# Ledger of designs, part 86: VHH binders against EKC/KEOPS complex subunit cgi121 (cgi121)

Target 1, 174 residues: EKC/KEOPS complex subunit cgi121 (cgi121), of Schizosaccharomyces pombe (q9p7j3)
Amino acid sequence: MILPLFPETQVHVFVYENVSNCAAIHEQLISQNPIYDYAFLDAATILYKKQVYSAIIRALEDRRDEQMKTKTIHSEVILSLSPKTEISSAFRQFSMTKKSKNIVVVKIDSKLTEEEEFERLDKLVEGNRVEFSDEELQKLIDFKVLKKNYKLDPSTLENPLASILSSIALRGYS
Short names: E, the ipSAE of ESMFold2; O, the ipSAE of OpenDDE; V2, 0.75 times the mean of E and O plus 0.25 times the DockQ between their complexes.

## First folded at step 11 (VHH)

Design qi9 (from qh9 with S101A W105F; framework vhh_6qgx_2; at its last look DockQ between E and O 0.92; V2 from the best seeds 0.00; counts 0 for: pae E 2.003 > 2)
Fold by ESMFold2, look of step 11:
Structure qi9 (fold): chain B 174 residues (1-174), chain A 123 residues (1-123)
Amino acid sequence: as target 1 above (174 residues)
Amino acid sequence: QVQLVESGGGLVQAGGSLRLSCAASGFTFSDYAMAWFRRAPGKEREFVAAITYTGSSTFYTDSVKGRFTISRDHAKNTVSLQMNSLRPEDTAVYYCAATYAWDYFTPRAYDYWGQGTRVTVSA
C-alpha cells in the first residue's frame, strides 16, 4: 500500500490470529534481530483499520519533519498509537507481548510486494493470517483494554473512532 | 517508590578498571531492560550499554566495545558495568536506567533513572 502523502513509501499490514510463537518473536524483537524489523502490535488493542493507518501516517509525518522520538519507524508507529508521549508506556500498552494471541504486523519502507512480504513474514509467525479489516479486528479487540488505553467515556464507547483518531493526531500539541 | 542506586564510582588511573553497580527496587526488575548512560562535563547524556530484560543480549556504544561489560543479577535485582582499560575520555557521571521498551539508545525511552555515580580517569 502506497499512502498518497508518502508516494515513495510502501506499507503492508497483516493480521494473524491464534499465534503460537509470540514468546519467540518477542525474544527476537528485544534482541534487535533485523529480520524482525516490523511493528508487532497486540490485536487486543486495535479496533479499526484507520487506527493503524493514522498511527502510520503520524509516524511518517514525524520522520519527515525530523520529530521522531524513537530510533526506528516501526517503534515510532507503536508510540504513535498512544495518546501520550511516553515511549515505554506505549510499548507496554500496544506492543505484542509473550502472552499475546492475536497480532497486527506493520511493515514500513517495504521493498517487496504484499505477497512477497507475506511469504517472508509467514516464515516468522506461527499463526493464521486473516484479512486486515474492521470486521476481523472487531473479533480480536478487547474493549476493556481499548477503553483504558484511550480513556474512553461511556458516550463514545459504542463508536469511539473519532476519539481514538483525535488522540493519535493531536498527541504532543496540547 | 522506584529507586535505582548506583555505586562503585571513583578516581582511577588510565588503563585501570572499575565496576559500577546499580541496585533496583520498587518495580518488577525482571520485566525491564537496564542500561548505563554517561554525561561528561558540558555534554548531553550518551548511551553506554544496555542488557535485555532476560539478559540474553547486550548492546554497547562503539567507543566502549571490548572494554566494558554489562551484566544483571535477577536474584539481587542489580545491574553492573565492568569497565576495563579505562581512558580519560570515559570520565563522566554514569547513570543507571530502566525501560520496558526495546529502544535502548534513546534516553526518552527510559522510565527510571538513578542519581548517577562519578567516574574520573586520570592520565
Scores: ipSAE 0.503, ipTM 0.794, lowest interface PAE 2.0, mean pLDDT 91
Fold by OpenDDE, look of step 11:
Structure qi9 (fold): chain B 174 residues (1-174), chain A 123 residues (1-123)
Amino acid sequence: as target 1 above (174 residues)
Amino acid sequence: QVQLVESGGGLVQAGGSLRLSCAASGFTFSDYAMAWFRRAPGKEREFVAAITYTGSSTFYTDSVKGRFTISRDHAKNTVSLQMNSLRPEDTAVYYCAATYAWDYFTPRAYDYWGQGTRVTVSA
């Protein structure tokens, strides 16, 4: 997939449910294995495609403007999901953990087709791939976690997407 | 309250050795990767070494590879830095730090910092 404002950057997003080896993946991440150069997100924290896209765009903008707060574009995606500026907080809120069961995987700067990237990633993730759609994400979301991460209240829950996107876009501006 | 307390710094001649220690308290030690940073006079704080949550992997800045060794003791909630073959350019205040993230090379990733311990290496 190509984003309109970043035509030179190819992005792929995958969703897996019932992943049995998140702990193993997590170990590879913390050991900085380059084969696992993705943003692994906990699907329990993701409700919309636009939420993921917004974070990706924010990360890409930060990179373009040389304003990245983290070392890698994928860690920046994780940070960009958070309304908070603290990196550890963002990781706690949105990053896949060893206890995760469902995940969203983001690849930035891919040189492969979506199918080729999937074949590569499928060797790393032991789970069932599902469609990257709001419908499928809605099945995986933990609303309690979502509400906590974005401090959603009865007023903002009327339009949670708007609140989430605002939080992502305005991070660091309050 | 969260505390990281460094110790072991001091004056040493070039080629000598020091062992720094950091005692952690006030947080779940096993959930955090631990690292050492240093700040030399007139320079910015720089990454020195990190060790993962479980201690299974370690990372070093290039200039200290082969000379420094980071380790941690979960039973004692401590992280150590064995510094061998010290050089004058290693002179700095050394800081212990803790992070929940795995972006070990980014200072902003670290939630907790010690007060630092001074290491001076004479020529």
Scores: ipSAE 0.702, ipTM 0.866, lowest interface PAE 0.7, mean pLDDT 95
ESMFold2 (binder alone), look of step 11: mean pLDDT 88; pTM 0.897

Design yg10 (from yf40 with T58S; framework vhh_7yz9_2; also named yh1; at its last look DockQ between E and O 0.87; V2 from the best seeds 0.69)
Fold by ESMFold2-Fast, scan of step 13:
Structure yg10 (fold): chain B 174 residues (1-174), chain A 120 residues (1-120)
Amino acid sequence: as target 1 above (174 residues)
Amino acid sequence: QWQLVESGGGLVQAGGSLRLSCTASGFTFSRYAMGWYRQTAGNEREWVALITSGGSTSYADSVKGRFTISRDNAKNTVYLQMNSLKPEDTAVYYCTARGWDKYYPTEDYWGQGTPVTVSS
């Protein structure tokens, strides 16, 4: 994927459903194993492609401006999904857990093609790849989780896109 | 207060073996993943091996089959057994404890480095 503001940055996003080894992946993530250097998100928290892209763009802007609050660009993507600037809260809300079943995986600065990253991830993730599309994401979302994470009232749950994107873009400026 | 102390480096001939040790103090060792990185002059640190708190091990392709990482939680020590050493393994070897708070990555702990020279 090419981002207009970051045309030289290679970005890949993968979606896996029915993942059976999330506990094993989580052990590697808390160990900061370099083989697992990706942003692993719980798909229960992601409703739109634009939600993921907005977080990626925010993370890349913070890296460009030397204002990252976390150790890696992938950690910064996770932070950037949160309406708050508290790192602990962002990871608790958006990062995959041992109990996750469906995940969204983001790779930034890959030197590999999308196909090569898929082959690598196929060895790490025991699940079924699905298309990164709004249609597939909407099958995996948990609206109770979404409401809690973005503090949506019942009326905004009918069309939450603008509220979610505003929360991501304006994080820390409230 | 925290400290990582490396030992076991030195000069060895190609095809030989060395065992590096890294002893930790000032934090609860058993809760941390431990790793080894190495660095040659003019290059960035490269990852060598990792052992999780649960004992799962991972290796860089360049050392797989030759190096073995292990830990002894009672001694607060992580080891790197290096066999079939090659001149290309010449580097300063660094021990690290991977920083993690309950939910997110934090600052790593690093040792001071121990030099390994492999002659042919």
Scores: ipSAE 0.691, ipTM 0.886, lowest interface PAE 1.1, mean pLDDT 90
Fold by ESMFold2, look of step 11:
Structure yg10 (fold): chain B 174 residues (1-174), chain A 120 residues (1-120)
Amino acid sequence: as target 1 above (174 residues)
Amino acid sequence: QWQLVESGGGLVQAGGSLRLSCTASGFTFSRYAMGWYRQTAGNEREWVALITSGGSTSYADSVKGRFTISRDNAKNTVYLQMNSLKPEDTAVYYCTARGWDKYYPTEDYWGQGTPVTVSS
């Protein structure tokens, strides 16, 4: 996929459910193995496609403007999901862990078609690929986690999208 | 006061072999994943190989089957055995220790590099 504001940048997003090898993937992420150069997110923290795209756009804007705070564009996506500026909190809250069961995987700057990237990723992830859609994400979300991560009160849980997107867009301004 | 010191580079004919070494000091070597990158003038550093703290190895497609990474934690040393060398392998080879702070990546340690020239 090409985002309209970043026509030179190919992005792919994949969703896996029932992943059995998150511990093995996590070891490779700690090692910063270039084969695993993706953003691996815990799907329990992601309710909307727009949530992921907004974090990708924020990360790409910060890269364009030379304002990145983290080492890679993929780590910057993880930071960009957070309403706060602290890197360790963002990773603790949104990154895949050894205990994760469902994941969202982001590849930025891909030189491969979606099918080719999937073939590579599918060798790394032992799980079932599902569509990247709001319908599938809603099956995987943990609303208690979402509420804590974005400090949503009961009234905003009815339609949390605007609150979540503003948190991503305005991080660091308040 | 950490250090990474590469050695073992030089001139070799195509089809030959070299073994690179990288000796570490000033940090707990066994806790770090170690890697090799290479660079030619005018290009970005290219990943070559990685070995995790647990001993799992990974290779770039261009060197798979020809290069072998290994580590000796007692000597604080990571090795790159390079066989069946090609002129395309000519580069400065850099050792790296991959930085991590509980949840997120931090700054890596890098050596100063050891040049390898493969003549046809």
Scores: ipSAE 0.638, ipTM 0.866, lowest interface PAE 1.3, mean pLDDT 91
Fold by OpenDDE, second read of step 14:
Structure yg10 (fold): chain B 174 residues (1-174), chain A 120 residues (1-120)
Amino acid sequence: as target 1 above (174 residues)
Amino acid sequence: QWQLVESGGGLVQAGGSLRLSCTASGFTFSRYAMGWYRQTAGNEREWVALITSGGSTSYADSVKGRFTISRDNAKNTVYLQMNSLKPEDTAVYYCTARGWDKYYPTEDYWGQGTPVTVSS
């Protein structure tokens, strides 16, 4: 897909459930294998498509402004999901771990169609692809983790999206 | 304090072989992935091969079947065996160590490079 504010940047997002090889993927990620040039997120921490898109946009803005805090655009996406400025905290909060079972995978600057990118990624991920939708994401979310990550309380739980987006947008401004 | 020193480069005829070595110091070698890149003048550095701390290997399509990356943790050394060399393999080859702080990637460390020239 193409984001209106970044027409030159093609983005793909995939969701996998019941992934059996997260440990293997994690090994490749800590090795920074170029073949695994994606943002791998723990689906337990993602509730909305807009949450992911907001993080992507924030990362792209940082890159545009030459103000990325992390090494790569994909790591910047992970950072951008977090209300915290600490990179390690962001990764602990949102990045796929070797124990993850459900993941959201983001590709920035793709040169391929969604189908082509899927074929490539499908060779790396051993799991079931599901639709990238709020409906599917809400099946995978851990609300305890979500509440913790964004410090949601009863007053904000009625509209968690607003709180999440605010947290993403205002990171570093509090 | 991290340091990488490449060696083994030189002139070779097309179809020939070379073995590059990279010796690491200043960090726990066995914990980090090591890789090889190559670069020609005026071009970006190109990924060639990677070996994880666990020993799994990956290669760029252009070198698959011809190049082999390996490591000896006891010697803090990573190798690149290059067979069936082609003129297009001519470049300065760089060894890299992938930085990681447990949770996220940090800066990579590089050697000074070793030149490889393949004549037709």
Scores: ipSAE 0.701, ipTM 0.881, lowest interface PAE 0.6, mean pLDDT 94
ESMFold2 (binder alone), look of step 11: mean pLDDT 80; pTM 0.807
OpenDDE, look of step 11: ipSAE 0.627; ipTM 0.858

Design yg12 (from yf30 with S56T D61E; framework vhh_7yz9_2; at its last look DockQ between E and O 0.85; V2 from the best seeds 0.71)
Fold by ESMFold2, look of step 11:
Structure yg12 (fold): chain B 174 residues (1-174), chain A 120 residues (1-120)
Amino acid sequence: as target 1 above (174 residues)
Amino acid sequence: QWQLVESGGGLVQAGGSLRLSCTASGFTFSRYAMGWYRQTAGNEREWVALITKGGTTTYAESVKGRFTISRDNAKNTVYLQMNSLKPEDTAVYYCTARGYDKYYPTEDYWGQGTPVTVSS
């Protein structure tokens, strides 16, 4: 996939449910193993495709403008999901952990087609690939976590998207 | 002040072997994943091998089966055994400790590099 504002940057997003090896993946992530150079997100924190794309766009804008705060574009996606500027909080809130069961995986700057990237990723993740769609994400979300992460009004379900997107866009001091 | 010091580089004929060593000080070696990268002039460093805190190893495809990474936590040392060397393996080899703050990646520690030349 090509984003119109970033025509030279190929991005792929995958969703896995029932992942049995998140602890093993996590150990490779803390080792910064280049084979695992993706953003691994806890799907319990992701409700919308637009949530993920907004974070990707924010990370790419910050890279373009030489404003990145983290080591890699993938770590920058994780930061960009957060309404706060503190890096450690963003990772605690959105990154896959040893205890995660469902994940969203982002690859930026891919030189592969979606299916080629999937073949590589599928060797690393022991789980069931599902469609990257709002329908599938809605099955995997933890609404208590979502509301806490973005300080959403618990009495409204009708448009949490706008609040989430504005939090990502208006972080302001990132 | 932390330090990573590589040694063991040199000149070898194709098909030969070298063993690189990298000794660490000034940080808790056993808590870090360690890696080897290499660099040719005018290019970015490329990954060669990684060994996790727990001893799990991974390799770039170009060296798999020929290179072996290992570590000795008692000596604060990581090794790269390089067998069946090819001219394409010619590079400066760098040791690295992969930086990670509890939740996210941080700056890595890097050695000064040790040159390896493989003649045809």
Scores: ipSAE 0.544, ipTM 0.821, lowest interface PAE 1.9, mean pLDDT 90
Fold by OpenDDE, look of step 11:
Structure yg12 (fold): chain B 174 residues (1-174), chain A 120 residues (1-120)
Amino acid sequence: as target 1 above (174 residues)
Amino acid sequence: QWQLVESGGGLVQAGGSLRLSCTASGFTFSRYAMGWYRQTAGNEREWVALITKGGTTTYAESVKGRFTISRDNAKNTVYLQMNSLKPEDTAVYYCTARGYDKYYPTEDYWGQGTPVTVSS
């Protein structure tokens, strides 16, 4: 996928359910293995495609403006999902954990087609690929986690997308 | 305070072997992933091999089947056994310690490097 505001940057997003090797993947991530150069998100924390895209766009804008707070564009995506400025908090809130079962995987600056990228990623992830859609994401979401991460209340839960996007956009501006 | 000291580099003929060593000090060696990178003049540092704290190994495609990374936690040392060396393997080889926080990777630590020259 090509984002209109970033035509030179190809982005791929994949969703996996019933992943059996998240612990192994996590080990590689904390080891900073170059083969695992992705943003691995816990699907339990993601409700909308626009949530993911907003985080990606925020990260790309940060990079463009040389204002990245983290080491890599992928880590910046994870940070960008969070309403908090602390990197550790963002990772704790949204990053895949050893105990995750469902994940969203983001690739920035891909030089491959979606299928080619999938073939590479499929060697790393032991799970079932599902469609990246709001319909599939809503099957994997943990609303308790979502409400906690974005401090949603009964009023904001009427339109959670707006609240989530506002949190992402306004991070660091409070 | 963190220190990595590489050794074992030198001149070798194509098809030959070398064994690089990297000794770590100043941190709890067993808690961190270790890796090898290489760099030639004017080029970016290239990843070669990585071993996690748990002992899982991965390699760049260019060295698979020829290089073996291993670690000895008792000696605070990571090794790179290089077999079937090629001229294109000529580079300065750097040892790295992959630091991490509880949730995310942090700064990397590097040695000064050891030169490897493979003659045709």
Scores: ipSAE 0.775, ipTM 0.906, lowest interface PAE 0.6, mean pLDDT 95
ESMFold2 (binder alone), look of step 11: mean pLDDT 82; pTM 0.823

Design yg13 (from yf29 with G54K T58S; framework vhh_7yz9_2; at its last look DockQ between E and O 0.73; V2 from the best seeds 0.00; counts 0 for: pae O 5.4 > 2)
Fold by OpenDDE, second read of step 14:
Structure yg13 (fold): chain B 174 residues (1-174), chain A 120 residues (1-120)
Amino acid sequence: as target 1 above (174 residues)
Amino acid sequence: QWQLVESGGGLVQAGGSLRLSCTASGFTFSRYAMGWYRQTAGNEREWVALITKKGSTSYADSVKGRFTISRDNAKNTVYLQMNSLKPEDTAVYYCTARGWSKYYPTEDYWGQGTPVTVSS
């Protein structure tokens, strides 16, 4: 996947359900294992493809502008999902946990094809790959978590995407 | 006051073996993953091996099957057993302590490095 605004940056996004080894993956992430150089998101917090892409774009913009708040581009993606500026809050809100069952995995700056990257990632994740689509994401979402993360109310639930994207875009500008 | 001190480097013939050691001080060794990196002049430091605080190991493809990383928490030491050494393994080897906060990475700590030279 190539983003129009960042043509030199190849991005891949994968969705896994029924992942059995999130705890093991989490351990490797804490250890900063280079093999696990991805953004691992809890799928329970992701409703739209555009939500993920918006976070990716913001992270890439931050990198471009040398304004990254986190150590890596992938951690910046996690931060970028959050309406909050606090890194810890963003990770609590959106990052994969040891107890996660379904995850969204983002790779930035991939040098591989989608299939090649999948083969590489598939060695790390013990779960079932599903399509990265709004249809599949909505099957995995926890609406209670989503409402909490983005402070959605009945008036914004008719079009959650608009509210989510606004929250992402306007973080730090309130 | 974190400190890492590498040792064990030297000159060895191709096919030979070396064992590197890294002794840590100034922090709770058992709470952190430890790793080895290597660097040649003019190049970026590349990852070689990592061992988690729980003992899980991983390796770069270039050294897999030849190198073994291990740790002794009682001695605050991490080791790198290097077998079947090749000339392309020639580099300065650095020990690292890799720590995270609960959610995001903390700074990395490095030793002074130990040189390894593998002759043909």
Scores: ipSAE 0.031, ipTM 0.509, lowest interface PAE 2.1, mean pLDDT 90
Fold by ESMFold2, look of step 11:
Structure yg13 (fold): chain B 174 residues (1-174), chain A 120 residues (1-120)
Amino acid sequence: as target 1 above (174 residues)
Amino acid sequence: QWQLVESGGGLVQAGGSLRLSCTASGFTFSRYAMGWYRQTAGNEREWVALITKKGSTSYADSVKGRFTISRDNAKNTVYLQMNSLKPEDTAVYYCTARGWSKYYPTEDYWGQGTPVTVSS
């Protein structure tokens, strides 16, 4: 996928359920192994495709404007999901952990087609790929976690998209 | 104050072998993943190999089967055994400790580099 404002940047997003090796992936992530240069998100924190795309766009805008706060574009995606500016909190809340079971995986600046990137990623992740869609994401979300991460009113949890996107868009403006 | 000091570089004939060493001080070596990168003039640093703190190893495709990374935590040292060297392996080799702060990546530590020249 190519985003209109970033025509030279190829992005792929994958979703895996029932991942059995998150602890092994996590060890490679904390080692900053270049083979694992993706953003690995806990799917329990992701309800909408637009949530992920908004974080990707925010990270790319910050890179373009030389305003990135983290080491890599993929770590910047994780920060960009958070309504807060504290890097440690964003990772604690949104990043895959060794205990995660379902994940969303983002690759920015890919030199590969989606199929080629999937072939690489599938060698790293022991789990079942599902479609990157709102329908599949809704099966994997933890609404208690979503409410906490975005401080949502319990009455808005049925359709919280606008509240979530506003939180992502307004981070850093208070 | 931290240091990473590479050694073992030099001139070697194609097909030959070299062993690079990188000795760390001023930080807890066993808590860091260690890696090797290399750089030729006018190019970005290219990843070569990585060893996690638990000893898992990974290699760039261009060196698989020829290079072996290992670590000795008692000596605070990471090694790169380079066999079957090719002229294309000519570069300055840099040791790195991959920075991490509990939840997120931080700045890496880098050595000053050790030059390797592989003659045809």
Scores: ipSAE 0.717, ipTM 0.895, lowest interface PAE 1.0, mean pLDDT 91
ESMFold2 (binder alone), look of step 11: mean pLDDT 80; pTM 0.806
OpenDDE, look of step 11: ipSAE 0.025; ipTM 0.310

Design yg2 (from yf29 with S101E; framework vhh_7yz9_2; at its last look DockQ between E and O 0.89; V2 from the best seeds 0.72)
Fold by OpenDDE, look of step 11:
Structure yg2 (fold): chain B 174 residues (1-174), chain A 120 residues (1-120)
Amino acid sequence: as target 1 above (174 residues)
Amino acid sequence: QWQLVESGGGLVQAGGSLRLSCTASGFTFSRYAMGWYRQTAGNEREWVALITKGGSTTYADSVKGRFTISRDNAKNTVYLQMNSLKPEDTAVYYCTARGWEKYYPTEDYWGQGTPVTVSS
C-alpha cells in the first residue's frame, strides 16, 4: 500500500488471530533481531484501520521532520498510537506481549509486494491471517483496554474513532 | 562502562576457517542478546548473526550454513565460528550487545572490531 502523502514509502499491514508463538516472537524482538523488523501490535488495542494508519502517518511525519522520539520507524508507530509521550507507556499499552493471542503487524519501507512480505512474515508468525478490516478488528478488540488506553467515557464512546484520532494527533500538544 | 573486546581476526586463505571471540564486561551478559556485524570501507555495517539470551540463533543469508554463533555465559563470551571463508567475507567484524529497556529497545553497544582478510 502507498500512502498519498508518502508516495515513496510502501506500507503493509497484516492481522493474525490465534497466534501460538507470541512468546517466541517477543524473544526475538527484545533481541532486536533484524529479521523481525516490524511493528508488532496487540490486536486487543486496535479498533479501526484508521487508527493504525493515523499512527503510521504520524510516525512517517516524525521521520520526515527528523523528530522521531524512538529508535526505529516501527517503534515510532507504536509510540504514535499512544496519547502519552512516554515511550515505555506506549509500548506497554499497544505492543505485542508474550501473552498476546491476536496481533497486528506493520511493515514500513517494504521492498516487497504484499504477498511476498506475507510469505516472509508467515515464517515468523504461527497463526491465522485475517483481513485487515474494521470488521475483523472489532472481533479482536478488548474494549476495556481500549477505554483505558484512550480514556474513553460514555460521551466519547459514541464516536470512539474521533477521540482516538484526536488523541493520536494531539499527543504532546496538551 | 559496557565493554566488548573482539579477538581472533587475521589472514586466512579461501576455504579456510577462523573463530572470533568477543568478551563482554560491565553488564549482566546472560540477560542480553549478542550479535556479530561486519563492515568494509565505505559501506554500511552489515548484520551477520544473532544469538538471543535463550540461545536461539539467526544468520544472514550470505553466511548461513558456513558461520555459527554461540555463547558461553560463564565466560561472558560470544563466538563466531567461520567456515568455508570467501574473499567476500573480508571485513572488520564487530561484536554487539543489544540494549533493552523493560518495554522497548535502547542503544546498542559495540566493540572496536577485529579485521578478517580472506585471500583468494
Scores: ipSAE 0.766, ipTM 0.907, lowest interface PAE 0.6, mean pLDDT 95
Fold by ESMFold2, look of step 11:
Structure yg2 (fold): chain B 174 residues (1-174), chain A 120 residues (1-120)
Amino acid sequence: as target 1 above (174 residues)
Amino acid sequence: QWQLVESGGGLVQAGGSLRLSCTASGFTFSRYAMGWYRQTAGNEREWVALITKGGSTTYADSVKGRFTISRDNAKNTVYLQMNSLKPEDTAVYYCTARGWEKYYPTEDYWGQGTPVTVSS
């Protein structure tokens, strides 16, 4: 996929449910194994496609403007999901952990077609790929986690999208 | 102040073998994943091999079956055994310690490199 504002940047997003090897993947992420150079997100924290795309766009804007705070574009996506500027809290709240069951996986600057990237990723993840869609994401979300991460009150939980997207877009402007 | 010192490079004939060593000081070696990268003039640095702090190993496709990474935590040393060398393996080889803070990646440590030339 090509985002209109970043026409030279190929992005792929995959969703896996019932992942049995998150602990093994996490060990490779700690080691910064280049084969695992993706953003691995806990799907329990992701409700909308737009949430992921907004974080990707924010990370790409920060890279373009030489304002990245983290080591890689993929780590920057994880930071960009957070309403706060602290790197450690963003990873604690949004990154896949060894206890995660469902994940969203982002590849930025891919040199591969979506099919080729999927074939590579599928060798690393022991789980079932599902469509990257709001329908599938809504089955995997933990609303308690979502409320906590974005400090949503009961009235916004009916339609939290605008509050979530504003948190991503306006982070760092306070 | 941390240090990574590579050694063992040199000139070797195609089909031959070399063993690279990288000795670490100034940080807790056993808490770091270690890796080898290589670079030719005018090109980006290319990943070769990684060994986790627990000893699990991973290799780039171009070197699988020919190269072996290992570590000796007692000697603060990571090794790269390079067998069946090809002219395309000619490069400067760099040792790295992969930086990580509790939840997120940080800056890596890098050695100054050791040159390897494989002649046909």
Scores: ipSAE 0.554, ipTM 0.824, lowest interface PAE 1.8, mean pLDDT 91
ESMFold2 (binder alone), look of step 11: mean pLDDT 80; pTM 0.809

